# Ledger of designs, part 24: miniprotein binders against Uncharacterized protein YPL067C

Target 1, 184 residues: Uncharacterized protein YPL067C, of Saccharomyces cerevisiae (q02754)
Amino acid sequence: GWKWEQIKEIIESGELARLKRSRQMTDKYHEHKKRTAGLDMNQYVLQKLGWSLDEPQLENAAAKAFSSSTLYAVRANDFPYNFEPGVVHLVLWSKVALPVHSPDKAVREAARARMNAFLQAQPLLRPLLSSGHVAWFVNYPELQSVARIFHAHVLLFFPRERYSAEQVKTTVDDILSHGFEPLA
Key: E = the ipSAE of ESMFold2; O = the ipSAE of OpenDDE; V2 = 0.75 times the mean of E and O plus 0.25 times the DockQ between their complexes.

## First folded at step 12 (miniprotein)

Design v3 (from u1 with K23R; at its last look DockQ between E and O 0.92; V2 from the best seeds 0.81)
Fold by ESMFold2, look of step 12:
Structure v3 (fold): chain B 184 residues (1-184), chain A 90 residues (1-90)
Amino acid sequence: as target 1 above (184 residues)
Amino acid sequence: SPEDIRNLKEKVDQLFYRILELREKLFKRGDPEALKKEIEKLEEEVKQLEEEIKRLARKGVDPETVWELKLEILWLAIQVRYLTEEIREK
C-alpha cells in the first residue's frame, strides 16, 4: 500500500484516483453491494448517520461548516483504502458541503482553510498534527461512491516505531466515541 | 508459525464477511432479538482473536506482524461496535 509520504504527494498533486482500495478490499466492497442490491448508497449512508437530505443548507459554507456537532460526523471508513499499516482511514461526513474544488480560487481557498482550521483545532489530533501525520482529501465527484453527501477522507498516520497498538486504539476510540470538537 | 498467522488472517477475513451479512440483516429489519444474539457472538469471536494475537506474540511472532494484526483486529472491533450501536437504536 502507499507509504505516508507518497500519500501526501498524491494529495498535493491532485492525482486522487491513485488512492483506492486494494483488490481484496474491493472484492469485499462488491460483496457489500450485492447484499444491498437495489440500495441507493446515499440513502444507506443517511440512514447509518441518522440524517435526512432535507437538513438546512447553510450560507457561506466556509464560515458555517463544523460550527455545531450536529452538522458533521466522524466514522471509520468501512472499506479502507490501500495504505501502509498504521494509516487509519476516517471519513468526516458533513451536512454543509465545502466547495474545496470550486473553480473560483477564493471560494476554494476559503473552503480548504475552514477544513484545515477545523482539524488543527482538534485536541485529539495535536500529537499527529505536530508530526505532520494528518492528511485529508475530498475525492472529485466522478470518484465518489456517495456523491450527494459531502465527505472528506481524513488519514491519521501512527508509525509503528512511535506508537504501540494500544496507543493507536486509545486515540482512535476516543475520536470515534467523542467526535471532533466544533469550530466556532 | 506462518501457518498460525495465515489462520488468524483467514479468521479476520471471515468475520469481515460476517459483518457484511449482519449489516444486510439490520438494513432489512431482521428480528432484533436474533440479531442481538448474533452480534454478541461476533463480539465474543473478536475477543477470541485478541487473545489469539497475544498467544502468537508469546510464541515469538515478530513484533511488526503482531502490531499489524492488532490494527486489523481494531478495525474489526470498530465495525462490531457500529453493529451494536445500530441494534441498540432499534
Scores: ipSAE 0.819, ipTM 0.914, lowest interface PAE 0.6, mean pLDDT 88
Fold by OpenDDE base, look of step 12:
Structure v3 (fold): chain B 184 residues (1-184), chain A 90 residues (1-90)
Amino acid sequence: as target 1 above (184 residues)
Amino acid sequence: SPEDIRNLKEKVDQLFYRILELREKLFKRGDPEALKKEIEKLEEEVKQLEEEIKRLARKGVDPETVWELKLEILWLAIQVRYLTEEIREK
């Protein structure tokens, strides 16, 4: 799988299409799609998140995103991409869409700044943040499986030389159980 | 032994596909009681995998391999927890 440094480089370059699932995981993903054929994937995701389609649209996305715990959710990616062991692939779902790929530079930068500020503010990520082992990206629309619900891929890297599997488990469990803290 | 590791990896894959099946059934509003039993069984099997990898570690399997497999099993455990949460809400 992709090494952590390579992942960071790819994210920075914007060549996100290079980040793919392994053959094995692709097969699993296809099996999932086959089983859910005819089903609305958006509805499926909404169901698992406990969200409804009748969510109010919020103005000023860069200011409102992540401002309340009701506006986002952190989940493990069901079908992680082909990353080296120790890379934990999470998905941050948000009711507020951030225009992180806007052609308007000011809009794009404000959106990215909000995402970065949100992640930087998380106590549970502090050890990983300090070591540069947190990264995130948002797929382009053509690469998204669930396009109607904004989501960012958040990657956490636990190097083998620093973390036991048990330590990884504890940290991930804490994140998934408690979620992230909102940013006012 | 290499065979033990291969067998364990195969079991991990099998459990993953079972999870997919259960997800489908849950989404299609299958029998909650039946699904609950299946999820409980799956949970037990994941626990067995956790114990098995520990056993293999004690037998001298390569620590890197053990580490990787533990992480894969962790992912299964997370998925099973999600199923458990979902079934409780129905």
Scores: ipSAE 0.724, ipTM 0.886, lowest interface PAE 0.7, mean pLDDT 91
ESMFold2 (binder alone), look of step 12: mean pLDDT 82; pTM 0.796

Design v4 (from u1 with V66I V80I; at its last look DockQ between E and O 0.90; V2 from the best seeds 0.79)
Fold by OpenDDE base, look of step 12:
Parts: sequence; C-alpha cells; structure tokens
Structure v4 (fold): chain B 184 residues (1-184), chain A 90 residues (1-90)
Amino acid sequence: as target 1 above (184 residues)
Amino acid sequence: SPEDIRNLKEKVDQLFYRILELKEKLFKRGDPEALKKEIEKLEEEVKQLEEEIKRLARKGVDPETIWELKLEILWLAIQIRYLTEEIREK
C-alpha cells in the first residue's frame, strides 16, 4: 500500500485519483454494491448516520461547519484505501458542505482553514498532530461514491515503532466512541 | 508458519464477507433476533482469531506480522460494533 509520505505528497499534489483501494478491497466493495443493488447508497449512509434529507441548509459554510456535534459524524471507512499498515482511514461526514475545491481562491482557502482548524482543535488527535501524522482530503465529485453527502477522508498514521496494536485500538476506539469536539 | 498466517488471513476475508451479508440483511430489515445470533457468532470467531494471533506470537512469528494481523482484526471488531449498534437502534 501507499506509504505515509507518499500519501501526503499525493494529497498535496491534488492527484487524488491515485488513492485507490487494493484489488482485494475493490472486489469486496463491488460485492457490497452487488448486494445492495437497487438500494440508494445515500439512504444507506443516512441510515447508518441517523440523518435525514430534510436537514436545513446553513449559510456561511466556513463558519457553521462543525459548529455543533449534530452537524458531523466520524466513522471508520468500511472499505479503506490501499495504505500501509498503521494508516487508519476515517470518514468525517458533515451536514454542512465545505467548498474545499472551489475555483474561488478565497472561498477555497476559508473552507480548508475551517477543516484544518477543526482537526487541530481535537484533543484526541494531539499526539498525531504534533508528529505530522494527520492528513485529510475530499474526493472530487467524479471520484465520490456518495456524492450527496459531504465527507472528508481523515487519515491517521500510527507508526509501528511508536505504537503497539493495542495502543492503536485504544486510540481509535476513543475517537469512534467520543467523536470529535465541535468548533464554535 | 506461513501457512498458518495465510489461513488466518483467509478467515479474516471470510468474516469480512459475512459482515457484508449482515449489513445487507440489516438494511433490508431482516429478523433482528436472527441477526443478533449471527453477530454473536462473528464476535466469537473474532475472539478465536485473536487467540490464534496470540498463539502465533508464542510460536515466534515476527512482531511486525503480529502487529499487522492485530490491526486487521481491529477493523473487523469495529465493523461488528457498528452492526451491534445498528441492531440496537432498530
């Protein structure tokens, strides 16, 4: 799988299409799609998140995103991309879409700043943040499996030389159980 | 042995597909009681895999391989927890 440094480089370059599932994971993903054929994947995701489509649209996305715990959810990716062991692939779902790929530079930068500020403010990520072991990206629309619900891929890297499997488990469990803290 | 590791990885894959099947059944509003029983079986099998990993460690399998195997099991455990939570909410 992709090494952590390679992942960061790819994210920086914007060549997000290079970040793919392994052949094996792709097969599993296709099997999932086959099993859920005829089902709306958006509804599937909404169901697991406990969300509805009748959510109010909020103005000023860069200010409102992540401002309340009801506006986002953190989940493990059910079908992680092909990364080296120790990379934990999370998905941050948000009721507020952030225009992180806007052609307007000011809009794009404000959106990215909000995402970065949100992640930087998380106590559970502090050790990883200080080591440069947190990264995130949003797939382009053409690469998204669930395009109707905004989501960012958040990657956490736990180097083997620093973390036992048990430590990884504890940290991930804490994140998934408690979620992230909102940013006012 | 390499064979033991391969066997373990195959079991992990099998459990993965079983999880997918359960997710499908849950989404299609299958019998909750039946699904609970199946989840319990998965939990037991994951526990067995954990014990197998411990056995392999005692037999001298390299720590890196053990570390990777444990992380693969972590994913299964997370998925099972998700299934459990989803059933509870229905």
Scores: ipSAE 0.779, ipTM 0.903, lowest interface PAE 0.6, mean pLDDT 91
Fold by ESMFold2, look of step 12:
Structure v4 (fold): chain B 184 residues (1-184), chain A 90 residues (1-90)
Amino acid sequence: as target 1 above (184 residues)
Amino acid sequence: SPEDIRNLKEKVDQLFYRILELKEKLFKRGDPEALKKEIEKLEEEVKQLEEEIKRLARKGVDPETIWELKLEILWLAIQIRYLTEEIREK
């Protein structure tokens, strides 16, 4: 699967279609989708998160996204992409959509700045941030299965030479149990 | 030993498909008590895989392979945790 430095290069270039599941994981994803046919994936995700479609959307996304723990959720990706071992694939779901691909430069940069500030403030990510081992991307709409609910892919790299499997487990369990801290 | 690693990875794959079956049953509002029993069986199978990984390490399987197998088991454990949490919430 892609090496960490390749992943960062692909994200920077914007060629996000290159970040995808292996053939084996794609088969599993399609099997899951077939088993859940009859409801769309937006409804499936809302049910899993316990969210409602009729909740109000906040104005000024760059100032309000992630401001309360009720506005977002972090989960492991059920069907991770094909990355080298040690890359942990998380999904950050948000009730506030961040327009990180806006054609308006000011809107786009403010949205990206909010995302960066949120991740940079996370105590559980500090060692990884210091090493350049946190990356994120938001797929373009044509690449998304769940287009009505904003979500970002958040990738954490745990190099084998620095982390035992138990250290990876401890960090990931902490993130999934406690979630990310809100950013005021 | 290569055959042992291959067999372990095939079991991991089988458990992943078992997890997909349970996700479907939960999504379709299957019987929570029956699902709890199936999840308990899945947890025991993961424990057995953890013991097999320890056996392979004692047999001298390289540390990188052992590390990777443990991370595959971690991912299964996370999925089982999600199944358990979803049942508790319903």
Scores: ipSAE 0.799, ipTM 0.906, lowest interface PAE 0.7, mean pLDDT 88
ESMFold2 (binder alone), look of step 12: mean pLDDT 83; pTM 0.788
ESMFold2, look of step 13: ipSAE 0.731; ipTM 0.878
ESMFold2 (binder alone), look of step 13: mean pLDDT 82; pTM 0.784
OpenDDE base, look of step 13: ipSAE 0.775; ipTM 0.902

Design v5 (from u1 with E10R D13E K37E; at its last look DockQ between E and O 0.77; V2 from the best seeds 0.72)
Fold by OpenDDE base, look of step 12:
Structure v5 (fold): chain B 184 residues (1-184), chain A 90 residues (1-90)
Amino acid sequence: as target 1 above (184 residues)
Amino acid sequence: SPEDIRNLKRKVEQLFYRILELKEKLFKRGDPEALKEEIEKLEEEVKQLEEEIKRLARKGVDPETVWELKLEILWLAIQVRYLTEEIREK
């Protein structure tokens, strides 16, 4: 799979199409899609999150995103990309869409700044942040499986030389149980 | 033994597909009660995998292999917890 340094480089370059699932995971993913043919995956995700599409969109996305715990959710990715062992693939769902790929530089930068600020503020990520082992990206629309619900891929890297499997488990469980803290 | 590792990997893969099937059934039918027993069984099987990998570790299986398998099993455990939560909330 992709090594952590390679992942970071790809994210930085914006060549997100290079981040693919392994052949094995691709097969599993396709199998799942075949079985769920005819199902609305958006509804599936909404059901999973306990969200409704009837919720109004908030203005000023860069200011409102993640401002309340009701506006986002953190989940483990069902089908992780082809990453080296130790990379934990989380999905950050948000009711407020951040235009992180806006052609307007100011809009794009504000959106990215909000995402970065949100992640930087998380106590549970502090050890990983300090070591440069947190990364995130948002797929382009053409690469998204669930396009109607904004989501960012948040990657955490736990190097084997630093973390036992048990330590990884504890950290991940804490994140998934407590979630992230909102950013006012 | 190498065979033990292969068997464990196979079990992990099998459980992965079972989880997907359960997710699909849960979504399609919307009948959590009907799937409760299956999810409970899956939970027990994940616990068994956790014990198996610990056993293999004690037997001197390559630490790298053990580490990777533990992480894969962690993923399964997380997914099963999600299923359990879904049933509880319905």
Scores: ipSAE 0.612, ipTM 0.835, lowest interface PAE 0.9, mean pLDDT 87
Fold by ESMFold2, look of step 12:
Structure v5 (fold): chain B 184 residues (1-184), chain A 90 residues (1-90)
Amino acid sequence: as target 1 above (184 residues)
Amino acid sequence: SPEDIRNLKRKVEQLFYRILELKEKLFKRGDPEALKEEIEKLEEEVKQLEEEIKRLARKGVDPETVWELKLEILWLAIQVRYLTEEIREK
């Protein structure tokens, strides 16, 4: 599986197709998709999140995203990508879509700045942020399994030399049970 | 022992598939009472894996292997928690 520094290099280069499930996990994912949602994973995710199809207005995405806890949800990825042990693979779902790949540079930079500000503000992430052990990416549309609902992959790296498994559990459980804090 | 590690990994994989099966049943709105019982059984099985890995650690299994398996078991525990949360809302 990819080492943390390789993951960061791949994200920086934009070669996001290289970040993927192992062959074994891919087979498990496709079998699951076939048995549950058929062809509509969007409805599957909406049901799991308890969300409707109503879309928030995108006009002010950089100012509105993450402004209320009702606008987003953080979950563990059910079918994590092939990363080294200690990389925790979360998914940040958002009712407000952030156009982080917009061809308009100003729009793209504002969207990315909002995401960065949101993650930088999280108390539970501070030790990892200080060590450069938080990364995120949004897959290009052609790589997405759930293309109609904005989501970012958020990766947290817990080096074995610094974190016991119990410390990883405590941090991850806190994030998943309490969620991320809203950003004003 | 290597045999003990192989057996634990097999149990982790078996529980992963059981979790997927229950996710299918929940999405298809299967019988909530029967699903609740299956989920509770999964909770107990995950706890048993947590105790087993602690036993293997005391027997001197490589610390890196123990750490990695504990993280795999954490993932299972998270998935079972999601199932529990979903069934309680029904």
Scores: ipSAE 0.796, ipTM 0.902, lowest interface PAE 0.6, mean pLDDT 87
ESMFold2 (binder alone), look of step 12: mean pLDDT 80; pTM 0.762

Design v6 (from u1 with F27W; at its last look DockQ between E and O 0.88; V2 from the best seeds 0.78)
Fold by ESMFold2, look of step 12:
Structure v6 (fold): chain B 184 residues (1-184), chain A 90 residues (1-90)
Amino acid sequence: as target 1 above (184 residues)
Amino acid sequence: SPEDIRNLKEKVDQLFYRILELKEKLWKRGDPEALKKEIEKLEEEVKQLEEEIKRLARKGVDPETVWELKLEILWLAIQVRYLTEEIREK
């Protein structure tokens, strides 16, 4: 699978199609969809999160992203991409869409700054942030299987030389159980 | 031994497909009582894998290999937790 530095290079270059499931994981993903008769992934995710798309959109929504814990959720990716061991693949789901790929530079930069500020403010990520071991990306629309719900892939790298498996488990369990803190 | 590692990896893969089966049954609104018992059995099987990797570590299996396998098992444990949370809501 891709090494951490390669992952960061791919994200920086924008060649996001290179970040994908292995053949084995792709087969598992296909089996999942087959078992559920081609389930609607948008509805599947909404059900898992307990969300409804019928809720009103907030005015000035991009400025309000992550401002309340009810507006987002963090989960492990059920079908992780092909990354080296120690890369934990999380998905940050948001009711508020952030236009991180906007052709308008000011809009794009503000959206990306909001995402960076949110992640940088997380106490549970602090050791990883200080080591440069947190990265994120949002797939281009044509690469998304769940296109109606904004989500970012959040990658955490736990180098074997620094973290025991027990330390990885403790940190990841804490993140998944407590979630991320809101950003005002 | 290499055979022990191969067998453990095969068990991890088999439990992954078991998770997919349970996701299917939950999505199709299967019997909650039966599903809870299946999920509890799956949870016990994941715990058995956790104990097996500890046994391999005590037998001197390469520490890098043990670390990687523990992370694979962690992913399974996370999926079981999601299944457990989902069934408790029903």
Scores: ipSAE 0.824, ipTM 0.917, lowest interface PAE 0.6, mean pLDDT 89
Fold by OpenDDE base, look of step 12:
Structure v6 (fold): chain B 184 residues (1-184), chain A 90 residues (1-90)
Amino acid sequence: as target 1 above (184 residues)
Amino acid sequence: SPEDIRNLKEKVDQLFYRILELKEKLWKRGDPEALKKEIEKLEEEVKQLEEEIKRLARKGVDPETVWELKLEILWLAIQVRYLTEEIREK
């Protein structure tokens, strides 16, 4: 799989199409899609998140995103990309869409700044942040499986030389159980 | 033994597909009680995998392999928890 440094480089370059699932995961993903053919995956995601489409969109995305715990959710990715062991693939769902790929530089930068600020503010990520082992990206629309609900891929890297599997488990469980703290 | 590791990996893979099947059943019209039983069974099997990998570790299996497998099993455990949460809300 992709090594952490390679992942970071790809994210920085914006060539997100290079980030692919393993053959095994691709097969599983396709199998799942075949089995769920005809099902509305957006509704499925909404259901598991306990969200409704009837919720109003908030203005000023860069200011409102992640401002309340009701506006986002963290989940483990069901079908992680082909990353080296130790890379934990999370999905950050948000009711407020951040235009992180806006052609307007100011809009794009504000959106990215909000995402970065949100992640930087998380106590549970502090050890990983300090070591440069947190990364994130948002797939382009053409690469998204669930396009109607904004989501960012948040990657956490736990190097084997620093973390036992048990330590990884504890950290991940804490994140998934407690979620992230909102950013006012 | 290499065979033990292969067997464990196969079990992990099998559980992946079973999880997918259960997700499908949960989304479609299914018997909640039956699904609950299947999820419980899956949970027990994940626990067995956790114990098995520990056993293999004690037998001197390569630490890198053990580490990787533990992480894969962690993913399974997370997914099973998700299934458990979903079935409770049905």
Scores: ipSAE 0.676, ipTM 0.864, lowest interface PAE 0.7, mean pLDDT 89
ESMFold2 (binder alone), look of step 12: mean pLDDT 81; pTM 0.786

Design vS (from u1 with W67S L74S W75S I78S Y82S; at its last look DockQ between E and O 0.02; V2 from the best seeds 0.00; counts 0 for: pae E 10.8 > 1.5, pTM E .795 < .8, placed apart)
Fold by OpenDDE base, look of step 12:
Structure vS (fold): chain B 184 residues (1-184), chain A 90 residues (1-90)
Amino acid sequence: as target 1 above (184 residues)
Amino acid sequence: SPEDIRNLKEKVDQLFYRILELKEKLFKRGDPEALKKEIEKLEEEVKQLEEEIKRLARKGVDPETVSELKLEISSLASQVRSLTEEIREK
């Protein structure tokens, strides 16, 4: 799988198409798609999150995203990409779409700044943040399976030399149980 | 080429999204005639993808990659067929 340093480089380069699922995960993903054929993937995710597409979008995304716990959700990726052991693949869903790939530099930077500020403010991520073991990316629209619902891939790296499997599980469980704290 | 594969993957994902949007439109009882035209376009595009992956296979692209893409494209084809049938019933 992709090593942490490679992942960071790919994210920085914007060559996100290089990040992909393993063959095994691809197969599982296909099976899942078949099982949920009656419900499109968007509906499946919405049901999972308890959200509705009819909810109005908030203006000023860079200011409003993550401002309330009702506006986002953190989940484990059901079909993680092929990463080295110790990399945890989370998905941050948001009712407020952040234009992190906007052609407008100012808009893009503001969106990215909001994302970074949100992650940096999370107490549960503090140890990983200090060591540079938190990364995130948003797939381009043409690469998204669930494009109607904004989501960022949040990657956490727990080096094996520092963390046991049990420690990782405990930390991840805490994150998933408590979620992230909103950013006013 | 790696670029060709990447482009194909992007197209596959894009079509997947479009199919999902169409499913939603159908569910909301959108204009059947307009939807029919969109579905027909999707059918043609899926067919093109099928031919493209065959071409890539013949060019010696990694068999595993080809297999993955074939599965995705087959899934798209199935979904489009389902949409086609659904719209005919309306």
Scores: ipSAE 0.012, ipTM 0.261, lowest interface PAE 7.9, mean pLDDT 81
Fold by ESMFold2, look of step 12:
Structure vS (fold): chain B 184 residues (1-184), chain A 90 residues (1-90)
Amino acid sequence: as target 1 above (184 residues)
Amino acid sequence: SPEDIRNLKEKVDQLFYRILELKEKLFKRGDPEALKKEIEKLEEEVKQLEEEIKRLARKGVDPETVSELKLEISSLASQVRSLTEEIREK
């Protein structure tokens, strides 16, 4: 699988199609899709999250995203991409879309700044942030299976020489059970 | 028993997909009489799951898995109530 430094390079270059599941995980994903055959993936995810997305994207998404705990959810990716051991693959779902790929530079930079500020404010991520072991990306629309609900891939790197599997599980379970703190 | 937990997980999963199917039928303006009957059946099945999870919780079987299933069953119950309200307002 991709090494952490390679993952960061791929994200920086924007060649996001290179970040994908292994052959074995792709087979598991396809088995899962058979159970959802004929169903809209957007509706499937809304149901899993318990969401009804009633509000349209408004101006100043960069100021409003993540402002309340009811606007987002952090989940494990059940079918993670092919990364080296120690990389944990989370998905951050948001009711407010952040236009991180906007052709408008000011809009794009503000959206990216909001995401960075949100993650940087998280006490549970602080040790990883200080080590450069947090990365995120949003797939281009053509790469997304759930295109109508904004989501970012959040990757956490726990070097296996410094973390046991149990330490990783404990930290990740804490993140998933308590969630991230809202950003004012 | 482990078999009881596995069976309950299967029932919860089955109801999740049946509710998803019903939401699609309701969106497409499906037959209201047929939808009412399906929703009523789902209400009864969710009630049975709620009773089953209570029994498993009292037996102390795999309390962490039981807690997760309680949350899923509660979510299904809420969604069925929402469907009931939606079909009544149609």
Scores: ipSAE 0.000, ipTM 0.343, lowest interface PAE 10.8, mean pLDDT 82
ESMFold2 (binder alone), look of step 12: mean pLDDT 81; pTM 0.771

## First folded at step 13 (miniprotein)

Design w1 (from v4 with K23R; at its last look DockQ between E and O 0.92; V2 from the best seeds 0.82)
Fold by ESMFold2, fold request of step 14:
Structure w1 (fold): chain B 184 residues (1-184), chain A 90 residues (1-90)
Amino acid sequence: as target 1 above (184 residues)
Amino acid sequence: SPEDIRNLKEKVDQLFYRILELREKLFKRGDPEALKKEIEKLEEEVKQLEEEIKRLARKGVDPETIWELKLEILWLAIQIRYLTEEIREK
């Protein structure tokens, strides 16, 4: 799978289609789809998150995204992409869509700045942030399986030389249990 | 041995497919008590995999491989926790 520095280069270049599941994990994803055949994937995800169908999408994304813990959720990716060992693949789901690919440069930059500010403010990510071991991307719409619910892939890198498996477990469990803190 | 590592990875893979089966049953509102029992069996199987990893480490399997196997088991444990949380919330 891709090494951490390659992942960061791919994200920076925008060649996001190169970030994908292994063949083995793709088989598992297809089995999941077969078991849930006929199911609206957007509704399936809303149910898993406990989100209401009648929630309106909020405007002014750069000012409102992540402002309350009820607006987002962080979970482990059920079907992680093919990355080197030690890359933990999380998904940040948001009721507020951030237009990080907007053709309008000012809109795009504000959306990306909001995402960066949110992640940079997280106490649970501090050691990884200081080492350059946090990255994120939002797939282009044509690459998304769940297109109606905004989500970003958040990748955390735990180098084997610096982290025991128990240290990885502790950090990841803390993130998944406490969630990320809202951005004021 | 290489065969022991391959067998452990195969068991991890089998448990992943078992998790997909239980996730389907949960979504289709299967019997909560029966599902709790199946989840308990998954938890016990994960504990057995943890003991097998300790055995492989004592047999001299390299530390990088042991570390990677432990991370795969962490992933299974996270998925099992999601199953448990989904039952509690229903």
Scores: ipSAE 0.819, ipTM 0.914, lowest interface PAE 0.6, mean pLDDT 88
Fold by OpenDDE base, fold request of step 14:
Structure w1 (fold): chain B 184 residues (1-184), chain A 90 residues (1-90)
Amino acid sequence: as target 1 above (184 residues)
Amino acid sequence: SPEDIRNLKEKVDQLFYRILELREKLFKRGDPEALKKEIEKLEEEVKQLEEEIKRLARKGVDPETIWELKLEILWLAIQIRYLTEEIREK
């Protein structure tokens, strides 16, 4: 799988298509797709999150995204990409879509700033943030499996030299149980 | 033994596919009681895998392999917890 430094470089370059599932994980994903054939994947995800599509889009996304705990959810990726061991692949779902790839520089930068501020503010991520072991990206529309619900991939790197498996478990369990704190 | 590690990895993959099956059944609103029983079986099997990893560690399997195996089991445990939560909310 991709090494952490390579992942960061790929994200920075914007060549996000290079971040893929392994062959084995792809087979598992295809099996999942077969099992859910005829079903709307957006509805599947909404059901999993307990969300409804009937909620109106909020104006001023950069200001409102993550402002309340009801507006987002963090989950483990059901089909993680091919990364080196120790990289934990999370998905941050948001009811408020952030235009992080907007052609308008000002809009794009504001959206990215909001994402960065949100992650930087998380107490549960502090040890990883200080070590440069947090990264995030949003797939381009053509690369998204679920296009109707905004989601960011959030990657956490736990180097084997620094973290036991038990420590990883504790941190991940805390994140998934408590979620992230909203940013006013 | 190398065979033990291969068997464990195969079991991890098998459990992954079983989780997919349960997710399908859950989405199709299958019998919650039947699903609960199946989830309980998965939980027990994951516990057995955890014990097997401990056994392998005691037998001198390299720490890196043990570390990686534990992380794979962590993912399974998370997925099983998700299934459990989804059933309770219905």
Scores: ipSAE 0.824, ipTM 0.920, lowest interface PAE 0.5, mean pLDDT 91
ESMFold2, look of step 13: ipSAE 0.808; ipTM 0.909
ESMFold2 (binder alone), look of step 13: mean pLDDT 83; pTM 0.792
OpenDDE base, look of step 13: ipSAE 0.781; ipTM 0.904
ESMFold2, fold request of step 14: ipSAE 0.799, 0.818; ipTM 0.902, 0.913
ESMFold2 (binder alone), fold request of step 14: mean pLDDT 83, 83, 83; pTM 0.788, 0.786, 0.784
OpenDDE base, fold request of step 14: ipSAE 0.824, 0.824; ipTM 0.920, 0.920
ESMFold2, look of step 17: ipSAE 0.787; ipTM 0.899
ESMFold2 (binder alone), look of step 17: mean pLDDT 83; pTM 0.785
OpenDDE base, look of step 17: ipSAE 0.790; ipTM 0.908

